# VH-VL binders against Riboflavin kinase, part 6

Target 1, 134 residues: Riboflavin kinase, of Devosia riboflavina (a0a087m355)
Amino acid sequence: MGIRLSGCVIHGDKRGRKLGFPTANLSIAPGVELPPDGVYSCIVWLPGQTTHHGATASVGNNPTFDDVKERRVEIYIHDFDGTLYGHELNICLLTRLRDMRRFSGLDDLTGQTERDVAQSRAMLAHHALTGLLP

## First folded at step 16 (VH-VL; from J4 with heavy chain V50I)

Design K2
Fold by ESMFold2, look of step 20:
Order: sequence, then structure tokens, then C-alpha cells
Structure K2 (fold): chain C 134 residues (1-134), chain A 121 residues (1-121), chain B 107 residues (1-107)
Amino acid sequence: as target 1 above (134 residues)
Amino acid sequence: QVQLVESGGGVVQPGRSLRLSCTASGFTFSDYGMHWVRQAPAKGLEWVAIISWDGDDKWYADSVKGRFTFSRDNSQDTLYLQLNSLRPEDTAVYYCARTGIYWSDYSFDIWGQGTMVTVSS
Amino acid sequence: AIRMTQSPSSFSASTGDRVTITCRASQDISKYVAWYQQKSGKAPKFLIYYASTLQSGVPSRFSGSGSGTDFTLTINSLQSEDFATYYCQQYDTWPLTFGQGTRVEIT
């Protein structure tokens, strides 16, 4: 069921909280094979917990100047606004909702994020995910 | 009307300095990261520098690192590029350009018409 | 840095021709490619991003395709205003880099 990943939470763009969607940004090891770039419904296990939370994730490029190829995973954990910097998260990417796209402004980005989250919640409501472990 | 207008180009001697400006209009300037891209006469395009939407983060091409300084004034919708220790190979048209708003999109959707910098003895 | 190699370097064509320009990246860059048109003495014009998505206002005769290392820009029926130099650009990895350009010239 889905694609299992783990990563350490790092600082991202800082803009998510101002838009009402605080996100956790994960560093993923450069050699890890990731699914196609895009936006996914997913679930996440917070540190030390065996229960999961619903989430919406973006998988895309992560331009760096250290000569190693990296991908970026940006996660909005549904109904959560705490701080996880420096902690490792375990996630499971479930359904790919859409491709990455360009946005014409912050209102466009916010509107798309709202639609993505709504789609993610709907997909998660259809899955029998109770009792899954990290 | 979405517009970027560069200014401050000119002819200078090697080792001298020049300050370029780019004024934005027709969009919410403080929402966007911005770039400088240059083009030597009859040559291709070369990325020079990027600055984040709030001005807190800046990155430079190796060819200009330590010599050029990128800044922005979001209250005046203006970018600045300070060009120090200029070399003949810095001779180019300098464009300011707008990046995509999302963290994964570093394509350049809006370009200014450019300002010419000539470095010669 | 990622090298972007365009082919051909130049191309002579007539109005109505189908023109294909290729861009090869020195490593896998997924779909993080943009294409630009530049006319002599003018700033570049944004055409395509994410390898295949047309920017708003770009004529439908332009298309892009590819993923990984090999990308193409196609002009299905060349118009007189399409004679220009075309550049690909990768935005997968810093530093951002451009192809050397392809000049599309009138025969």
C-alpha cells in the first residue's frame, strides 16, 4: 500500500504558515528512488507514534549547490500546526493527485492547495488505514 | 501591465564598479523571487544571481561570486545589482527576470529589456 | 554544472515547415525544462515550462516534450514571426543553465 519514505524535517520557504498551510520539509537521501514528481495524498507518523495522520505532500526538485541530486518532499499534515524541525518523519505516499504546476500568484497557490488538501482528505476517507504501522 | 525595467548600464574600465537597478510594476513584487541573467554580445544566456522574495537569501554564479551583490527594496519594488571588480568578460546585456512563485519552479516568465554593461580599457 | 546541448546549432526553414529542436541534458533533470524565444535585439520570451506546458498566450503551434535527458521543442507550422533563436533552460539543479541556442533562419 503506497510508497514508504522517511526523512528529517528541515526549514523550508517560511511562507506556508502565512498562507494557512504550515508545512514540514523533508530531506531525502540523494540515492533514494522516489515516485514521479507531483502532489500526493499521504499519511505520516509523528516521531515515536504508531498512529498516523492524514497529509498532503508535494514531491519535486530540490536545487542544491552541493553537487548531489536531491528531491524535496513538502508535507502539510492535516489538522496539525506544531513544530517538528530536526525530527525524522515516516510517511507513506498513497495516491498521486496531480502534476507539479506553475502558479500565477499567491491566491492561485492558496486555492490549489485548498483543492489538493480537500482531495487528499477525500482519498484518505476511502482507505482502510486504521492500524497501519510505520 | 506587468513590467521590469533595468537601468544603470554603461561603459566602465576593468576593476571599476557599477550599480544596476530593476524597477517592477504591475504585480505584487514582494511575492516573487527575482534573478539576474546576462548575455554577452552575440552569445548565449548565463544565469547570474537569485534573491528570495523577502531578500533574506541570495545565491550567485561562481563567475561573479564575491564580486557582485544582489539586494532588493520591497517598499520601492526595486532590485539592485552591485557589480564590483568588473572584468572584460562581464561585458553583457543584463536582464532582471521574475522566477516562479512556487519553490519548484525556477523558470523566467517575465524579463526586462536589459541594460548594457561594457567593460573595456 | 548541468550541460544543456541543443541541436541543431542553426536551421534554415520556410514558412509552413515543421521545425524540431532538441535539447540534451548531461544528467537526468526530470521535466524541469523551460524554452525561450529570443529575437535579435530583444529580451527572451517565455514559451514553455515543465517540459511541455505552454505559457499563456503562446500560439498552439508550439509544443514541448521529453523527460529525463532528452527534450524537444516543436513548431508545427512555422510562421514569419517565429524566425528567432531558441534556448532551453534547466531548473532542476543549481546553477541554472541554458543551452547554447538554436537559430531558426529564413531560407
Scores: ipSAE 0.470, ipTM 0.843, lowest interface PAE 3.1, mean pLDDT 87
Fold by ESMFold2, look of step 17:
Structure K2 (fold): chain C 134 residues (1-134), chain A 121 residues (1-121), chain B 107 residues (1-107)
Amino acid sequence: as target 1 above (134 residues)
Amino acid sequence: QVQLVESGGGVVQPGRSLRLSCTASGFTFSDYGMHWVRQAPAKGLEWVAIISWDGDDKWYADSVKGRFTFSRDNSQDTLYLQLNSLRPEDTAVYYCARTGIYWSDYSFDIWGQGTMVTVSS
Amino acid sequence: AIRMTQSPSSFSASTGDRVTITCRASQDISKYVAWYQQKSGKAPKFLIYYASTLQSGVPSRFSGSGSGTDFTLTINSLQSEDFATYYCQQYDTWPLTFGQGTRVEIT
């Protein structure tokens, strides 16, 4: 009931923290199969911790200068604002919330992100109540 | 009115330099990553370079890497493309273009009208 | 780099016709395709992104479809302002690449 991934946190677009949604970008090994692109509810385990945090993840294309296709995973960890650059994260992608889309401006992006996070929290709460979290 | 206006094109000899500029209006320029794309009839449309919204990150097509330099001035809503060591194969109309605001979308929703660069003896 | 091959290279059509333009990618690019219209002497105009989503203000007679390697732009009931050259563009993999264009002509 989930797709498990691991990767090191690398630098991303830098706008998330200013918009109130600091994100971690994961470097995913080549050849790892990812679910369809989109936005997901997910669970993350931080370094040295056995308990999880709720999160919202975006899976999409990752244009790089080579002939191979790569994917990008960007994660907003709920109720967390620490520094994760260079750390290894383990995650589990759970429910797909929506397709990737184009935004008309930062207000549109922020509003959609707020809705995504709310939906992710709701899905995670449902899974916890029904005993379906990993 | 959302608009991009390029300038600085011209006819030059091989090995010479030009500086192109692109002035934006009608949108919050500093929110968007920006590109240069060029068009020659023999090669069609070719992506040239991207610059991040804050100007800190830049990437170039292999065909121009090391010769072209992309920069932006967010206080003046202006892009610059320095074209050094120009070759006949750089002959094209050069467009600046606006990309999607999110990292997953590199389609071009706004284009300038272009500026012509001709490199010939 | 991913090669985008359009067909046909040109197409003659009349107002009211249904026009279909195809674009084939040299590898799987999921849905990361955009389509542009370009009239002579003008900049390209954004039509479609994510293979099938119409940009705001684009007439509903335009549609896009496909996933993977094969993509189609369809103009249902061609209008006089639709005679132009059409380009596909992939944005799955750097460098971003375009098809060679398809010219839609009167007659």
Scores: ipSAE 0.465, ipTM 0.838, lowest interface PAE 2.9, mean pLDDT 87
Fold by ESMFold2 at other seeds, look of step 19:
Structure K2 (fold): chain C 134 residues (1-134), chain A 121 residues (1-121), chain B 107 residues (1-107)
Amino acid sequence: as target 1 above (134 residues)
Amino acid sequence: QVQLVESGGGVVQPGRSLRLSCTASGFTFSDYGMHWVRQAPAKGLEWVAIISWDGDDKWYADSVKGRFTFSRDNSQDTLYLQLNSLRPEDTAVYYCARTGIYWSDYSFDIWGQGTMVTVSS
Amino acid sequence: AIRMTQSPSSFSASTGDRVTITCRASQDISKYVAWYQQKSGKAPKFLIYYASTLQSGVPSRFSGSGSGTDFTLTINSLQSEDFATYYCQQYDTWPLTFGQGTRVEIT
């Protein structure tokens, strides 16, 4: 149904909370196969919980690591405002919403993020109505 | 108008130091990560260093690590590159460059005109 | 480090010619490639990012393509202002690296 992966939450972009979209960054083991880079609708199981949250994830390059092929996975968990550093998260990437792109400024980034989150919420609501959400 | 202006280049002997500056204008400087890229005479481009938007994180090419120090002053819209223990192989035009604001994009959309550093006896 | 190999090293060309420059990466770098134009004595100018997306204000005669290891910059109808050196750059993995350059010269 989706592409499942897990990883440990590490430090990421410090500006996300100020912009209203605090994100978790996942450390993904080298060599793990990921879907094409882009932005995805996603669900997340938090540590110790049997229920899930909706989320929006970005999958992209990680040029900060020499000769070790890693991808960066950055997740905004909908309606969640806690910290998860050091915890393992299990996620399922569902629908690919768009390619990665360059932004002309923070307003452009914020506007795109708002659209991505709206699209992710809509996709998750659709799957829930059709019984296709895990 | 968006602009980057480098300064502080010159002719120095091996083992000496220089401090390069880059002043930004026409954009919100504190929103962007910044780089130094150099070009030896009649040669290609070589990435030198990156600094995060807030100045907290810095990364260097292996050829300069331990000798060069990158910093920024967001209150003055200025970058600094301290060049220590200079070698003849550091002879180049040094450009400051602006990177994308999102973590996936390390391409350089704005470049300064460069400042020349010559290291020779 | 990822080696970026450009071909050819130079082209001799006339106004109106079609010029194709290739860039080969030593490993898969997805679409994380940018292209720059540099005229003598000037800073590089940003042309293309993400392999094929033109920067705002870049003439439509420029195009980019490729994914993985092989990338192409094409200038469909060369203009007098296009005589310059062109560089590819990868930004998939550390350290960031450039091709050695391709000089487009006047016949």
Scores: ipSAE 0.509, ipTM 0.855, lowest interface PAE 2.7, mean pLDDT 87
Fold by ESMFold2 at other seeds, look of step 17:
Structure K2 (fold): chain C 134 residues (1-134), chain A 121 residues (1-121), chain B 107 residues (1-107)
Amino acid sequence: as target 1 above (134 residues)
Amino acid sequence: QVQLVESGGGVVQPGRSLRLSCTASGFTFSDYGMHWVRQAPAKGLEWVAIISWDGDDKWYADSVKGRFTFSRDNSQDTLYLQLNSLRPEDTAVYYCARTGIYWSDYSFDIWGQGTMVTVSS
Amino acid sequence: AIRMTQSPSSFSASTGDRVTITCRASQDISKYVAWYQQKSGKAPKFLIYYASTLQSGVPSRFSGSGSGTDFTLTINSLQSEDFATYYCQQYDTWPLTFGQGTRVEIT
């Protein structure tokens, strides 16, 4: 299995709506060990649910002024259009799809996001086919 | 073609104020977060402040917090830095700089040529 | 704040030399390092991000490496236009901080 995490949804920069990929952001406590930064296929359990949603997650730095290294997980939940601010999410990071990269503009970021989501859906379908999903 | 141009620097006495401007061209300004970075004469670089793409979020270095105010006008592709209660240690060339578009990317790929602020009695 | 310590502070070199500049972070910053070149009287120029990725248009004689706390900028065959001051910058943690600079001077 993947790496199980939980956390409360915080505000990001909210540009996911401009890109067509609204995201939830989790601030990850410094003591939690994460896999290498990058983009992952992911599954998410919403509050009160025992079933999961497919997702695409980015793991990266979360700069703070307390001299403690924090990480952020930015999550696009597939086929979900609700709001989760203030809710606790449980997630599982599964397959690493790529490294973090710099983007030359919003078109570049949007194109990469579309590819990431497609790859995440494919990997999640593969996990379901092989019986590896919880 | 992508360009940032600072203006508004000058010589002022301690305790006075200045307003710096930075005008952008050649890119979609409203898509990017922006920074100010300064460099004292013959010294290294010091990060000063960041403003989000929409202007809603701003953060400042401790050395300037409470004295400097960062804002932007996306309709005019322009940044502003209000420098209040200036001190001799604020003497520097002030650069505006473009940050990466993604939330994890705070490197500076485009810099202006800078504007000089001198604070002396 | 994360201290970024560059070494050496300056050195002399000749055209054709292989030049190595080191940057050490006071804590683990993963690969969140950029490198800049600054010529006298000019703004810094972006060279490298994510420790090792060259910015578009930067000559291939420049390279970067490292992860964690120790990072290196290498100029494989120094050209006359490469005499400048070089800065590393971390972008893992606020405040963003720069190394003190390394001046590469003509012998």
Scores: ipSAE 0.469, ipTM 0.846, lowest interface PAE 3.0, mean pLDDT 87
Fold by ESMFold2 at other seeds, look of step 20:
Structure K2 (fold): chain C 134 residues (1-134), chain A 121 residues (1-121), chain B 107 residues (1-107)
Amino acid sequence: as target 1 above (134 residues)
Amino acid sequence: QVQLVESGGGVVQPGRSLRLSCTASGFTFSDYGMHWVRQAPAKGLEWVAIISWDGDDKWYADSVKGRFTFSRDNSQDTLYLQLNSLRPEDTAVYYCARTGIYWSDYSFDIWGQGTMVTVSS
Amino acid sequence: AIRMTQSPSSFSASTGDRVTITCRASQDISKYVAWYQQKSGKAPKFLIYYASTLQSGVPSRFSGSGSGTDFTLTINSLQSEDFATYYCQQYDTWPLTFGQGTRVEIT
């Protein structure tokens, strides 16, 4: 079930917080094999916790990460409003929801993000994830 | 109606400076990352620089790093490229170009008509 | 930097011909490829992104395909306005790079 990853939270795109979807950017070790680029339903374990949160993750190119050829993994943790910079997260990517796409403006991006999160929540509600550990 | 207009090109001697500008219209400029791409006479395309939507992050091709400075003024819908220590190899048409709204898309959907920079002795 | 190698560098064709231009990346770039058309003295025109998605307003005779390292641009029935130079561009990995161009000339 799903693809397990871990990484340290680093600074990402600050626009997400202004749009109501604060995201964590994960630094994934070089050479880690990732699933195809796209948007995923996923679950995340916060540092030191064995219970999980639902999340929505984007896996894509990283042309802004000049010194390392890592994929960008950006995660929005559902119903979470804490600060995680410098902490390590464990995640499990579950269902690929869609391909990466272009957006015609911020309203289009926000609308798509709302749909992605709704779809992620719906898929997570259908899965038996109780007791799953990091 | 979406338009990018470059200006500020000219003929200069090696070692001199120029400042290029690019004015946008017909779209919400502050939503988009922007690029400069250049093309030497009868040559292919070379990516030069990118600036984030808010101007806080900038990246440069190795061939211009340390000599060129990219900035933007979102209140005037304008990009600037400061070209310092110009070399004959910098001779090109300089295009500003719009990238996608999201961090994953760095293709160029809108281009200006370009401004010519000639660096000769 | 990722080298994008186009083939052929140039060729001659007639209206109605099916034209295929290839672009090979020096490493896996997933589907992060765009294609541009440039006519003499003009700015490039955006045709295709994510390897195969046509930009709005691009004629359906254009198509793109590929993933990984090998990509193609196809023009199924060449029109008089299609004689131009075509460039591929990768946007998977910094720095962004273009192919050297393929010039499609009239026979």
Scores: ipSAE 0.509, ipTM 0.848, lowest interface PAE 2.6, mean pLDDT 87

Design K2
Fold by ESMFold2, look of step 19:
Structure K2 (fold): chain C 134 residues (1-134), chain A 121 residues (1-121), chain B 107 residues (1-107)
Amino acid sequence: as target 1 above (134 residues)
Amino acid sequence: QVQLVESGGGVVQPGRSLRLSCTASGFTFSDYGMHWVRQAPAKGLEWVAIISWDGDDKWYADSVKGRFTFSRDNSQDTLYLQLNSLRPEDTAVYYCARTGIYWSDYSFDIWGQGTMVTVSS
Amino acid sequence: AIRMTQSPSSFSASTGDRVTITCRASQDISKYVAWYQQKSGKAPKFLIYYASTLQSGVPSRFSGSGSGTDFTLTINSLQSEDFATYYCQQYDTWPLTFGQGTRVEIT
């Protein structure tokens, strides 16, 4: 089993919903050790739920103006289009799919995101994850 | 050809204001966050400010916070930097620069030629 | 803010030399480093991002390496057009910061 993390959802890039991939940004407590930066297949639990959702996560650099070291964790929850702002999520990062990369434009980013999600779904389909608890 | 062209530099007295402009061409300007970076004569580079693709979010270096304001007009493919309460240490060549499109990449792939701001009496 | 310390500040080299410039970050910045070349009176030119990936059109004699706190830019066979000042830049956290520059000059 992968790497367990938790955090409170804050807003990220507001263009995500327009591009068809609404994402949740997690505020991860300072000092929490994260896995190497990159894109991961993962699963998530909403507060109070025992069932998990499939997801795709990006772990990367810290875009804030504080001096506290903190990585950014951005999550797209598969087949979920609700609002999670202010909610606590528990996640498990499973398979690292690729490194972070530079994109030549929004079409490039969208196309890569579609491929990442497809790969994440495929990887999750090969795991015995039903009934797994937070 | 992808291009950024700054203008509006000049020589001004301390305490006065200047407005810099940067016009973009050859790419979809409204898709990109943009930055200002400055370089004092015979010195290194200093990041000054960022503005989001839609202009709604802006961040400034501590050295200019409260004095400089960054804006953009996506209908004219133009950036503006209002320089208020100028000080001699603001003397520099000011570059506008394009950043990566994804939140993890803040390297500068396209730079303008710069415009010189000199603050002296 | 993250301090980027370049070394050396300057040095002389000949055409054909292998040149190595180092950049050290005051904290772990993973691979979020870019390198720029600047010639006198010109804007910086983008060379390398993510520590080691060459920008399109940059000659293969340029390479970058490193992760964490220690990074290098290498020019394997210095050409006459490579005499310039080189800057590293971190983009791990705000504010974005640059090294002080390394001037490579002809002997």
Scores: ipSAE 0.542, ipTM 0.858, lowest interface PAE 2.3, mean pLDDT 87

## First folded at step 20 (VH-VL; from K2 with heavy chain I110S, light chain L96I)

Design P2
Fold by ESMFold2, look of step 20:
Order: C-alpha cells, then structure tokens, then sequence
Structure P2 (fold): chain C 134 residues (1-134), chain A 121 residues (1-121), chain B 107 residues (1-107)
C-alpha cells in the first residue's frame, strides 16, 4: 500500500555526495501526514516519468528558521546520480527499515547507509511493483 | 577524548566588542556542525548560533542577529564568535558545542567549559 | 518558538530515591528531545537523545521516555553524584530551545 508524497527538491548540506550516496532532499509542507520518522524502502517517479525507480529514504525533522514545523525526506534514488533541484518529485514510502539514529562519525554513517540501501533493494526485489503510476 | 576549549571572555561596557574562540581536539573537526549556546546567571540555556561543517551556512538567534558573527577555520580546528554592540542582556557564560553529524541530529553531545562575558557599566 | 516547561523546578531527594523529571513541549516534537545534567560551575553533560536513547558512558540508572509533547527523565536509585540541575532540549523546530531546568537537591 505505502504512503504517497510529493515535494520540491531543495538543497541539502552536500554531505551525501562526499559519501558516495548523492541524495534528493524534499521539504514536506506543514499539515502533510507522514508515517513515523525513520528510514524506508520506497519508490520514486522522476519528473515527467510514469515508470518508477527504487529508492531509500530518511524521514525526519526539517528545522527551518521560520518557526514552522516541517518534515524532511532525504532520498537516495537507486542507480541514479543526477540533480533535480527545483523540480517536484513523487514518491511512495513502503517499508520502514529502522528508526532514526545518531552516528559516531562519517564512517559509521556510511556503513549504515550501505546496509540500508542493501536492505531496501532486497525488500523492493521481493515486491513486484511494475506498472505503478505516480 | 573530544575537547572543546573556549577563550576570549571578559568584562566590557555596553556597546563594546569581544571575540570568543573555541579550539577543538579529539575528533575530525571539519566533519561536524558547531554551535554557540549561552547561559545567563538568572536564566537557563539559550541557543545562540550554528555553523555548518564547511562554514558555508550560518544561522543566529533573533536576539543576536546583525551583532554576532560566527566563523570557523577548519585548518586550525577553531571556531570564532565576534560579539559586537554588546548589551547587558548578553551577559552569560558562552559555550561552544558539537552537534550531531547527521542533518536531523541537533543535540549537543560535547560542550566546552565556557567563557564568561560580563557586560556592565 | 517552542516552549519547553520542566516540572518541578526544584525538589529534594535522598540517595537511593527514584527521581522523575517531566518536560512538556508547547507542540508535538515527536521524539526530538535531549536531556543534560549540569553541576554547579560546570558545562552541561549529555545524557539522553531521541527521548529515550542513553548516551554511551552514561550510567544505566538514567532513562528517558515519551513522545509528542510529554517527556520524562528518570533516575533509578539516585547517587551522590546525581545532585545537579537537569535540562531538557528540543531539536524538532528552530530555534532550538531548552527547558528552564530542574534542580535535584539533597534532603
């Protein structure tokens, strides 16, 4: 079933490119209902496309300096390394893989990201998702 | 072994300036965002400013915007806070603090010992 | 800004007591809460993050719980080194804000 979301791609802190996992960052407007924060397997539709890609997403806080509660979705699109800044992205969050956690350093973060992506790919391979539309 | 050491505090008159510094050791400084947090004698803790790991992004509390400037030198593992146009309400112990490494993690896992700034006539 | 209200502001306890400190947020902040211990003349010490996760090296007598707006810090069997002021902090929404503190004093 999954949870359908859309949002505009914004700039992140540029850390993902340095770690080998370039990510798209979506700002999710206030009032949009989201599942619990954490890491998810998901699928994504790139702008203008009706076919989807597998992805791994982190759902968490999005602290802005306007005192408005927002959520952030950071998405690593499997097998894609382009940039989509300013474009709208449609996604479907599927399986929650784990809670948000704190990391002791970049090696810890990179290792966990590798495990998350591997788990996401495995979960998606066991769910035939062909033909889904945005 | 994470260490943060602040310096540069003192007693000054209103309208004067001070420059605080914070020297870091025991971790890869250039991987972490950093904060300043202050504590006034009769008040609790107040967040002051954040700087990103590379120094490109900085944000300030409304009470200090336009008067305080946060910077970092990753080659010397050092933070700086320039305090201009100081007011009596800026009187506090100023702590530098390390934020979590991940974009959602803004808890303060390491703190310096603090440096006292007193603004009085 | 999100107000973090701690209760009580102060209370007395004895070594061996179970101590519970409450922190209430003015709006839903999920689990984005940290707890700190501060002894007189010293910097705050990191205890708990994500409401309930204990920082490495913190004694297991400390625990945290809660989500949404209501959070607690519990000290099971208070020790002499635990007499201090405790602060909660939210990091869900900018600006980052702290509770006013709870002083735990010896009876």
Amino acid sequence: as target 1 above (134 residues)
Amino acid sequence: QVQLVESGGGVVQPGRSLRLSCTASGFTFSDYGMHWVRQAPAKGLEWVAIISWDGDDKWYADSVKGRFTFSRDNSQDTLYLQLNSLRPEDTAVYYCARTGIYWSDYSFDSWGQGTMVTVSS
Amino acid sequence: AIRMTQSPSSFSASTGDRVTITCRASQDISKYVAWYQQKSGKAPKFLIYYASTLQSGVPSRFSGSGSGTDFTLTINSLQSEDFATYYCQQYDTWPITFGQGTRVEIT
Scores: ipSAE 0.493, ipTM 0.848, lowest interface PAE 2.9, mean pLDDT 87
Fold by ESMFold2 at other seeds, look of step 20:
Structure P2 (fold): chain C 134 residues (1-134), chain A 121 residues (1-121), chain B 107 residues (1-107)
Amino acid sequence: as target 1 above (134 residues)
Amino acid sequence: QVQLVESGGGVVQPGRSLRLSCTASGFTFSDYGMHWVRQAPAKGLEWVAIISWDGDDKWYADSVKGRFTFSRDNSQDTLYLQLNSLRPEDTAVYYCARTGIYWSDYSFDSWGQGTMVTVSS
Amino acid sequence: AIRMTQSPSSFSASTGDRVTITCRASQDISKYVAWYQQKSGKAPKFLIYYASTLQSGVPSRFSGSGSGTDFTLTINSLQSEDFATYYCQQYDTWPITFGQGTRVEIT
């Protein structure tokens, strides 16, 4: 179960810390097959660690990066407030929570992010309880 | 409610400069990335430039790179586009446009009325 | 840059007609397509985003569909205010690009 992928942490738009959800942004190389765009519950492994962290990921387009078709994975690692720029992360996308959507403002984005994180935590707790984590 | 108003267009000779402005109202301007899009007379739409919400990141179409400079003043809810070394092919109506707030959405939900730039001898 | 090719470039229609405009991308762009309506001398008007989601206030006679490379804007029963030029726009891959436009004219 789950879809495994890895990528190098790049800079995002730097609003995540203002909104209380600092995120790691991964650029995923062309040719890597990704699941449908959307928001996922996921787990991540930090460099050199064998234990995982719970996370919430957004998989989408990357039109502002360059003219090569790339995808972006924006990851909020639950209960983690460090910096990982330049490091490789390994992740496993688990449950797709919703489609990508347009937001009417930062309050809308923040509210949706809070709901996504809550749902992600619930799904991960269910997977842990039932022995379904990879 | 959302309103974008461009100004600063005019008729100039090739090689000259103009400075376009776009004043925003009806939304929290400093939360949004912004674009310029242009349209030559009786032609289609061409994306010109994007600026991030804080003004720190900017990208330009190859056709204007090195000649145009995009900036914003979030204290005055205003965008600026400096048009240098103007060429006849820069003749167009220039629109400012508001992009989606999230990094995955670069559709343009609000447009100004445009300001006309004519570059001719 | 991704080429967005619209078809047809122009055609005449009457009120009440069902109008279909297509837009083909030079590569897979998922559902990251928007549609705009532009009347002569006016700014473009936002109609549809994410290929099929209608912007608030857009009449239900407009619909969008497609994913991947082929996208369609449909006007189910053309009204007098719908005579305009329509543009598709992709926002999957940098740089942002538009189709060349489709002009819907009065017969």
Scores: ipSAE 0.561, ipTM 0.867, lowest interface PAE 2.3, mean pLDDT 88

